# Ledger of designs, part 9: VH-VL binders against Protein RESPONSE TO ABA AND SALT 1 (RAS1)

Target 1, 230 residues: Protein RESPONSE TO ABA AND SALT 1 (RAS1), of Arabidopsis thaliana (Mouse-ear cress) (o04515)
Amino acid sequence: MPNTSSSQSFTIFVDGWLIRHRYFVEQLMCASSLDETNRISLEEQQSLVAQFLSHCLQYYQEKFASVSLAGDNVFTFFCPPWFNSYAKLILWVGDFKPSLVFKLTEVSVADLTRHQKDRISSLKSETRRKEREVMRDFALVQQSVADPPVMLAARRVGAVGMVDGEETDLEEAMEVLKAGMAAAMNNADQLRCSTVGKVVEILTPPQAIKVLRTIGQLHLRLRDRDQERA

## First folded at step 7 (VH-VL)

Design s5 (from b8 with heavy chain A33Y; framework fv_ebronucimab)
Fold by ESMFold2-Fast, scan of step 7:
Structure s5 (fold): chain C 230 residues (1-230), chain A 123 residues (1-123), chain B 111 residues (1-111)
Amino acid sequence: as target 1 above (230 residues)
Amino acid sequence: EVQLVESGGGLVQPGRSLRLSCAASGFTFDDYYMNWVRQAPGKGLEWVSGISWNSGYTYYADSVQGRFTISRDNGKNSLYLQMNSLRAEDTALYFCAKGDTYYLFESGAFDIWGQGTMVTVSS
Amino acid sequence: QSELTQPRSVSGSPGQSVTISCTGTSSDVGYYNYVHWYQQHPGKAPKLLISDVSKRPSGVPDRFSGSKSGNTASLTISGLQAEDEADYYCSSYTSSSTFYVFGTGTDVTVL
């Protein structure tokens, strides 16, 4: 489509995805109520969990495609316009920090077994290690931005007239930056999706539904622009 | 010794049922997701089904969805595959395979395999 | 897609190197680093050879190596030996509701 950038195309996708997302949050709320009255089977609960995880994965796959094609627009994904101002204060590489999932699990589920608590603790340690890896990669990307512009500015202080290849060198540096940012974001998004999916597998289907409902509700709250006002 | 031993294979007529078993030993069975993988004579490997540690999540290849049921009994260190409405195309050596990690989601490699049990579906 | 694409066969002489490709899509090999390789000798169960693109399990010789670029993963066997004559299968985790896919398989012949 003419005049539609990768980030604009993704924003349009998100608008439609949010309609389906609200539907899934309602389904998860309904399923939790039906479970309390023993009116939903484990097979039905597993199916709903799988559908919701597929819905979330679709978001990150579309984002991956958009980020990979973003070029000049990759910066938009690090400070996305689809998040409210309060959400932007707590963003980690353009979206929620994966280890937040563990806090959401704790507030959503009261009946965790010892085995489940042990596995969650192990996964939390692994997730935090992977978060540090993503931050290290991002630091390298930031360094690649800092060095070339400073060097170019320093050369220009002494330069008389135009320097051959100066524009090309800067353009190549920008391409390296964009590729590095895209890689960092894709790694962060894979960790987000992976963390949610693995937490779900530690839990029973009824427990997973409660956690996914909380995650889904938080997802909507982070995009509620009305919450920006006092 | 870490091992998986399959049983229950045999000759069966089309439309009938068969139940495969896999006995696990040498590791903590409920710490791993488990799988069934099949191989038709002279053909390649096909993933059939997988099950999470607590039986909360089961997944099936499209070719067997609605006909096969995977299950496990952690107290008996055993994995099962209930095969209903069998077809000639189901003829294969069926392997029990252990995931190398706890999670079926973004699954790890299959690090331990049984020797397989042969299922032949013919009239 | 139901299978990852591998060449039907590759061949080499003892001491040479051979490479087997495994081509998928942006929803499996291209997206995840969960690509595994299995070796199967005639009449035997498959054996895990490489996990997570390039990780060698204990007991696997260092002449076996793995890599990935875009939608294609590769298994390289250097210093080819008679014992390497076998079928080789790749596998990948997919985005399709946690389904897994195996490659079509490659027959390695040592001439």
Scores: ipSAE 0.566, ipTM 0.785, lowest interface PAE 1.9, mean pLDDT 85

Design s50 (from b8 with light chain Y32F; framework fv_ebronucimab)
Fold by ESMFold2-Fast, scan of step 7:
Structure s50 (fold): chain C 230 residues (1-230), chain A 123 residues (1-123), chain B 111 residues (1-111)
Amino acid sequence: as target 1 above (230 residues)
Amino acid sequence: EVQLVESGGGLVQPGRSLRLSCAASGFTFDDYAMNWVRQAPGKGLEWVSGISWNSGYTYYADSVQGRFTISRDNGKNSLYLQMNSLRAEDTALYFCAKGDTYYLFESGAFDIWGQGTMVTVSS
Amino acid sequence: QSELTQPRSVSGSPGQSVTISCTGTSSDVGYFNYVHWYQQHPGKAPKLLISDVSKRPSGVPDRFSGSKSGNTASLTISGLQAEDEADYYCSSYTSSSTFYVFGTGTDVTVL
């Protein structure tokens, strides 16, 4: 029997995480609204950026732990109930698509240097390549688990009953699929964290604060279930 | 040829300061994150500090936070470590190390290392 | 846990295989695929041997291989040679206050 409490435990975690998330978004909004004369120190800006990145990483590490224990409920993480209906339609492997970060950067920062634009362009290409790798690796897992059901169906054309061992082959294929889904989710989540971290490092701390504010606000909007029927 | 050369080590009394330098050659210095790693005599490796390509981000091991300052001068292809309030436990060979990527946040492998410069803190 | 745990020493004869484990937590080795291995000969700087769990840099012989299962990464040296006698360190990206953590190190002795 699958551990159905795993996704429930994650939902409870997310409730507490969202309270802390709203706090960080508020801090980012305050920091991004300060003019040159009232700007917080470089050390304080760097600390705020690091704290927010750590906050986001905690979410994905907790999700990975929950996914690893989910059994049949691993499917829930690919279409999660903690996202509103609009978010569910635009998800990529259960959460935001990493390359979305580049669009959020463009709308948040107007003063990118040529060198920053060139680095972002290179990172965007690398991120899109890694997105394709995640999908290719998962497709290979799906293909590998399709064979046992097909072979079972073909074998039974001339057979009047189930042969001993056929149930075990199907069960093993299902376990491989669940493991493959968990691996795909972890790889996708690592790419999400990596992409955000790399983008903020290309940027100056004041620019990064503006981008993280926008990302934080998007996370809140995608998880706002009250807007689902509006 | 890609090379890192450390300098500035020596014998220093507890509570005093020392500044280490690392000269880089053979690669585009400002395209890579740079790091300091130390090794006490007969002991293992310990990451000390890292700096992003544009000096926008600096990070430190808990053991040196508030005492050490990492900096870089991209125009001179040089990395520095200002060490203040030195303690006996800071005694180590200090290596300059280049990340194999442009980023600190990805935690790239250290593909190029200097020979190290010895810092001895004793009375 | 502040460091990744490695066995203190491993020994073998020429031509044998040895395996070095590197055990961390779900916040470093268990979560990230950014595990690296370094070889250090006495009196020399460390040399990158394996990056990203199992990737060999150019010039590293294929008898060196890496893998990871759960919270433990492993370096395997097959066809052990006299020149492999060295200290070996693993490292991992971590979500803690220290973004980079090294293992305790393993002394490989070739008998």
Scores: ipSAE 0.636, ipTM 0.803, lowest interface PAE 1.5, mean pLDDT 85

Design s51 (from b8 with light chain Y32W; framework fv_ebronucimab)
Fold by ESMFold2-Fast, scan of step 7:
Structure s51 (fold): chain C 230 residues (1-230), chain A 123 residues (1-123), chain B 111 residues (1-111)
Amino acid sequence: as target 1 above (230 residues)
Amino acid sequence: EVQLVESGGGLVQPGRSLRLSCAASGFTFDDYAMNWVRQAPGKGLEWVSGISWNSGYTYYADSVQGRFTISRDNGKNSLYLQMNSLRAEDTALYFCAKGDTYYLFESGAFDIWGQGTMVTVSS
Amino acid sequence: QSELTQPRSVSGSPGQSVTISCTGTSSDVGYWNYVHWYQQHPGKAPKLLISDVSKRPSGVPDRFSGSKSGNTASLTISGLQAEDEADYYCSSYTSSSTFYVFGTGTDVTVL
């Protein structure tokens, strides 16, 4: 097989992941449309939920491996070319905002108990707090670029008369920035997975299947246009 | 005052069944995910099974999948492990353990442990 | 087998520092910040010593500390004391349907 960059390898991975994603979304749609008489067993429902959560987590783990283990350009994942133009406008740290999951839960499930509503409300508050922590950490990364040494080095890139020491300082500053961005991205992705997983546990398996169907449909639609471009 | 107390262990022949119980006190039992962890004599810790707060989700180690069934009764503050088709390899001290968060997902920090109940599978 | 790799034994004298490693994969220790450490004295139940890589529960002395780099988490015991002679286990969250995995365990001997 061709020797590709990690970013190209991730794009190839996503192509296969999207085929499996469409399969899971179809299974979730089928399972969510059945009444009590035709409902699949509790064990089968739990298995489908677990398989879909594992499928979603695989995406973020491959992204982590591409950036953190293979040294790929983290900037690509903050502005990914494989998302359509509309999707790019609603991204939060390179993908969906975790608290969006709560809105998707509200539109997908009409029969939440008071106890479930209380737990969802509590988790929503915790998730919003963690979103603020991710943004605070990202702001600190952005501030590191504004520090005088980094700004001075950046201003002199490509300028006639730049000395060797200035190029090395810029390279070191860029590596620190990349590491900080990768950490922020990984924390955001972990929060995305955590929020979905915890919401699933608050819900019953039939309710979780409805929510995961909605989440899966949204992800599929946001990525379909970029698959068509090539 | 927060504690977990296991019971139901004993000597049992291969192929037979045994049910373990865990009585919880001092915390709001029905809010937390609960777990069973075992330790064979002279060996390390092995996670066996976990159950969500509402019994909606149950998970098992590959070694016990299809043979063991975890369950809970929130009204009685009790956790159970039904062990079927027992093997010599199931011989271990079985601990009941509470996660430090409400969830099985991203959990694993067991802040409260019982003393354990010994299960010996021998002919 | 899915166990995290720990050294079988570590030894030190009173007042010294010892470090125990816990090595996994990019799907458990390397990805998640949900690595925990447990101390077990002979004949006793395990006790939570460190949670979430480096968080120390109330009642645990500050001479116990945790860290993580890449696929390896570490527990450091400074100012080693006789009562630290015990078995130590790490654990990590994993994204499989079996959410938890324990380390192989390390015997700490105070000489």
Scores: ipSAE 0.671, ipTM 0.823, lowest interface PAE 1.3, mean pLDDT 85

Design s52 (from b8 with light chain N33D; framework fv_ebronucimab)
Fold by ESMFold2-Fast, scan of step 7:
Structure s52 (fold): chain C 230 residues (1-230), chain A 123 residues (1-123), chain B 111 residues (1-111)
Amino acid sequence: as target 1 above (230 residues)
Amino acid sequence: EVQLVESGGGLVQPGRSLRLSCAASGFTFDDYAMNWVRQAPGKGLEWVSGISWNSGYTYYADSVQGRFTISRDNGKNSLYLQMNSLRAEDTALYFCAKGDTYYLFESGAFDIWGQGTMVTVSS
Amino acid sequence: QSELTQPRSVSGSPGQSVTISCTGTSSDVGYYDYVHWYQQHPGKAPKLLISDVSKRPSGVPDRFSGSKSGNTASLTISGLQAEDEADYYCSSYTSSSTFYVFGTGTDVTVL
């Protein structure tokens, strides 16, 4: 039986997901550029938004399963090889920072009402608080594995041999760290989905189509490796 | 005081239409997602439909998709359910329910409920 | 899954404790922590009893408590009283076109 890592399984899933993703981005681009005479119905706009949102949720559901099974490969999800070099510089917990969605909304939509602006400000504050919670919780995990015996064992690993018991303590600390990393990633991904879904509900369907088009295009650019060969 | 009052129920023949209304008071209506929940006599609760604050997004249970239309009028603090092509299995007490948050997505609890309006579909 | 699974009925004596389970999947009860409980007396509208797994709205006695473990949420009623005889429904958010799902309901009888 093939022994594939969880990151390899996720990459295989994403190959099929990207074909559907390009199709949805094209539909969003078309819908966002139509004039009044060619505009699709409100029901069709709502359907397109719902379909694209479901498509994005499927990505994170599959990622959740893969991260939960990651074991030794959990580190690859924090520095993912499937993103281009530019993307790796701007990632937060292995993917886009949730509060980026608000900047994408601002550049995509010019006709926000006062009510929408107020709701976006409230959601932005909540999202930033939750981003800090993800980082604080992970910091607590890191602190729990950095006690003196573990640090001493880690310092000796580069020397000639290890004392009995030190390897076991280091292994236990590494398992706690891996579990903490997986939890941080899953919490971050949940916040990513939550932020996009809630922003969509603040917006009208035509506004949401513009924002989702920008998000979809950005996602493609972060995975586009053509510029790395230039 | 926060209150929801339903109206518009009654006896209707299969295949006909009926429109339910829900009047809201005591809270800022356009700050909350609104929902319809039904309960057949002697049976459990079934979520029917939900609508976002600005009417931008509507969601329906599979059993009513294509037949029912949820709508709201924020200027009148009112929620509506247009029920078309009614079937015997649509017979139920229909409740208007307020979400405790702005959003349907990751919806919170339904913290305020109306008394319900009875819809009976029979010949 | 179209509904969350609850026992059809539970019973207890006055002053005792009863627990009602609500079992779903990793995409609702297990994945999302938005589980809510409603109490419904005969002929009346449901009343929110517990929100977000364990939070009590103003006016709900501390005899009512909620918890969650994996894909199962639980409502516990301690110091059971005659007026607690009612139907109890759990609900959960689900990441689908149907954003709200109710449990099958549990009839609580005080004997």
Scores: ipSAE 0.683, ipTM 0.831, lowest interface PAE 1.3, mean pLDDT 85

Design s53 (from b8 with light chain N33R; framework fv_ebronucimab)
Fold by ESMFold2-Fast, scan of step 7:
Structure s53 (fold): chain C 230 residues (1-230), chain A 123 residues (1-123), chain B 111 residues (1-111)
Amino acid sequence: as target 1 above (230 residues)
Amino acid sequence: EVQLVESGGGLVQPGRSLRLSCAASGFTFDDYAMNWVRQAPGKGLEWVSGISWNSGYTYYADSVQGRFTISRDNGKNSLYLQMNSLRAEDTALYFCAKGDTYYLFESGAFDIWGQGTMVTVSS
Amino acid sequence: QSELTQPRSVSGSPGQSVTISCTGTSSDVGYYRYVHWYQQHPGKAPKLLISDVSKRPSGVPDRFSGSKSGNTASLTISGLQAEDEADYYCSSYTSSSTFYVFGTGTDVTVL
């Protein structure tokens, strides 16, 4: 038996998190049904919304801890093995793009007031600006570390070895890249949580439950259910 | 001028109720989350309760959950705190505080504070 | 009850610099940039001094600055003046049921 790495521990965490996630999605579906027949209180709806948001936040905080505190390889989180091939194709900084939440809100809620529509429009603009900021900061990090690998590749003799200092320069460049990727991912994850939380607050609790159910269902569809049964 | 003015404090016996009010002026009241913060004599600040712009979400510190009810009337630019089953440990200066953002979920700094209203719970 | 840890007291002479720490956990100060600082003079309401770790509201002198490293945020007051003698409180957004948590408070004395 090999020693379990922190990255492997996060994969194990995700397996358990997905079991709880399915349970929450079922609870959100049930709450929507009960609301249609006036059999659920506002307090119960607020409680379920808070529990689901906490559940989603736990995922990102555990990922942050895995990378920042346990020293796990951040590259794994940009192409996570717990997502199916379709999800990997549409990922933005390792997970869903925050502005996708607005499309999911449009699909899930038909009874938005003018005030809610105006506020969502404002939030969408802010979210897209912050998405561009995350990508700009990440691009600057990528540019800053491009030179050492390119210089090594251009050197004819470097095919069979390295000159003193070249390995250290490459190692330093890789550490800068990892730190920059970790920062970009953490900023992206905070924006994901912030966007969902702010949309929820713009909405009424019954409307929020519909949106969160759609978000939960999408996340399950981005992971092949058959992988959990293996 | 942006201003918050609290009222409704006073001396009250344990187990009884009191309702605090906060009158807001100088800003669009329904564009901001509102909060109550208290400070016991000689002690530090304690967040008590917060309410979203449309009253859709209300949150409470564990110490007051089930006893206090926060509410707002956007038409009157007013925030309220209904305090039931009061205890000696609820004795404090109660501040009305405006978030500097529109949301509770990204609870911003409290950029505008009232001067506070004193609540004393004693026999 | 305040949850974030601050030193009880900090003192300095006019013109010196003092730093106040605010230590939380990985679920508040360590995770979010929603760390704020408030100044409270005796008998007065708190006044926002620094928001979002390091942003100064209009009217706050540039000798007040904020920073954050790991689970600890810091407020630095440079060029101490007599009017800086006050209580200082940090606060942080938290993802728990209590959305807002304050620090224990620090009494700044200008000698």
Scores: ipSAE 0.619, ipTM 0.797, lowest interface PAE 1.4, mean pLDDT 85

Design s55 (from b8 with light chain Y34W; framework fv_ebronucimab)
Fold by ESMFold2-Fast, scan of step 7:
Structure s55 (fold): chain C 230 residues (1-230), chain A 123 residues (1-123), chain B 111 residues (1-111)
Amino acid sequence: as target 1 above (230 residues)
Amino acid sequence: EVQLVESGGGLVQPGRSLRLSCAASGFTFDDYAMNWVRQAPGKGLEWVSGISWNSGYTYYADSVQGRFTISRDNGKNSLYLQMNSLRAEDTALYFCAKGDTYYLFESGAFDIWGQGTMVTVSS
Amino acid sequence: QSELTQPRSVSGSPGQSVTISCTGTSSDVGYYNWVHWYQQHPGKAPKLLISDVSKRPSGVPDRFSGSKSGNTASLTISGLQAEDEADYYCSSYTSSSTFYVFGTGTDVTVL
């Protein structure tokens, strides 16, 4: 019976995923550097964008499966060891904050139309609202789960040993917390994918390729161990 | 009122082509992703194709990829489906459907449907 | 799988409750919260009944409710009425080359 945790299984998956990721980032870099004369067809641009989005969705689906099917250690995904020290300072629910996509879009694309700018502004407001909802819902779970152990400890100040039933109550509280963390992680990941996908649809394929190239490069930098400086 | 009206269906021989149209009214057509959904007689629903608001992205079910082409004309508030190399299994009622969001991503619910146009592929 | 699994038929008497299941995989129903339900009366176009697992569009009675657990989404019709006799389809987002997948459909008969 293999004693492989969800985090170990997921990190093995990610090793292979990163090889494919570097391949897609190179394709996006190549496509984004071509001038109008050498631009690949619209159909080829759409295909590349779709393939990269599918590649990104696979990452989050596998992360979800690792927690839900492999069974444990959702805590690892809130502070992932595979990200470098700088990345850990900017994480939101274990990965990039969805609204970061709008800053990356602004930096990557200079030729947005008025209509695209208006739609991006609207989506940005919606995304920020949904980010607050994810955090609010998770805070309620934390509060409901943390309170019983804290109150029990407070009532027993000066007492020693466990009373019958206390261990079972703490175990139940911990399982509720793990479930709440998994739900928050899944909701956050769905918002990440949704935000990227919707931004891509607001943009033209050439604009989207530039944004996805920036996103892909940023993801590689966040995992780059050489970026860790004392 | 918000309305979608399909046209262009009919009897066609295998291997031939047919073009479906969908006329939209009562909403800002240019803002929404649009979809085609089909239903073979006595069978269930099957998503066929979707197109983004600016025609930047088009997606197809595996069963029709390479044969069907979705397109739109925002100036005419119209959606189209060009069907080439038709097969007997393409026989179905074809519905035009509007997502309840601006986007194809997230599989927005189809809140407005046309009445459908019947395509029969038979020799 | 090419479509979501629903029971072929469900029946009940007026005033009873019936539940329709919609079972997919961990890459559609089990992962995404974008599960929708449609009601189709004979000879008519489908109508949106429930969106995003449990949200009722304007005009849909509150006796229709949706939920999801694991890989299975459920539509419950409480206080069954004669006009509820129809075909019901679920749908979900999928990460495959097909963005939408529909359920096999369930025929609801009011006895």
Scores: ipSAE 0.647, ipTM 0.810, lowest interface PAE 1.4, mean pLDDT 85

Design s56 (from b8 with light chain D52E; framework fv_ebronucimab)
Fold by ESMFold2-Fast, scan of step 7:
Structure s56 (fold): chain C 230 residues (1-230), chain A 123 residues (1-123), chain B 111 residues (1-111)
Amino acid sequence: as target 1 above (230 residues)
Amino acid sequence: EVQLVESGGGLVQPGRSLRLSCAASGFTFDDYAMNWVRQAPGKGLEWVSGISWNSGYTYYADSVQGRFTISRDNGKNSLYLQMNSLRAEDTALYFCAKGDTYYLFESGAFDIWGQGTMVTVSS
Amino acid sequence: QSELTQPRSVSGSPGQSVTISCTGTSSDVGYYNYVHWYQQHPGKAPKLLISEVSKRPSGVPDRFSGSKSGNTASLTISGLQAEDEADYYCSSYTSSSTFYVFGTGTDVTVL
């Protein structure tokens, strides 16, 4: 029925999501800058943290639905046109690298306890291991789809044109690649959400608000900077 | 070895309050997220509430939000559920359950359960 | 509010296999690999059988296995024994605001 592509529909979704995102980032900025006298209640702090985490999760669930239902535009999410030129230099599987969250935590929070530092260190090691697993699995997918065209080219020395069945083999390789890329992207996005959520839980609510503010601000800066500022 | 023991259940009239307790032993209590799960007579399991390791975060099912308060005392290896404004539909066996990971966020299979304490809300 | 859908009952004879389905949505079972299975004998607390779709805790026999396809997770009990007669519940992680949802439960009868 409609001829809108999944990536175009996701772009439209993101436009609305970014308006809500800016609202949440402003709330986090306000909450993180208040002194003890004007600090919002612990219940309100927990609510703000939960709302922001839910907001971030919605983005990745909508991206998953766009890719899994359509199965056709996963390539665009590995080099998304909605990110500015600077962001493209630091992307990892189409978005921020999960272990970046630990650096953002370090620059945002100065009052970590020894127990919190130990748990963050442990989580950092686990996150880096999981990042390596995502990259290893993705590399295996890339290698598996590279082999058929290479073997075909080697076999066809001196031949012209496609033999019957060769288009089917190439189409099958493309479908395997799309499925593998979608799986890698979903695993990477789940690791992003998991890392943020677990860091938040290690922290106290006031500390978490500072970290989430920094994460939210980074997300805005990785999108179109001119649109963010204009 | 690892054990959770609930107490504090009983018969209570609608609109009144009860406080449940759960005593933990055999593991480092302050490392793990803790949960309350209930089961009405003849019905299935329903997650009620969860609390993070340092009491920084508490979460509630919509059915109990604003009426129940989860808390913990890590120095006493104890978990609590304060139940206010009780309704007939709160009648259930209440289980204390330990998460298998340090977190409420994601995963969180409940690897250790108490025997449960019965709460009956009736006039 | 929402529950994962399970059949009310399944039955089998000793030595046979039975499979219990657990159907959710694309935002729980379909999205996460955090599906867990619990066994509950009458009058007893639930016991964790399978975690994260297919992982067996120490002490759980290998005749219990789990899998997932799309929005449906499945628990399979092979070599059915009399002691397997119990209620079985699945659960899934949903979101940080409402973490866990349980299935409607399935009564397994050994004929």
Scores: ipSAE 0.660, ipTM 0.817, lowest interface PAE 1.2, mean pLDDT 85

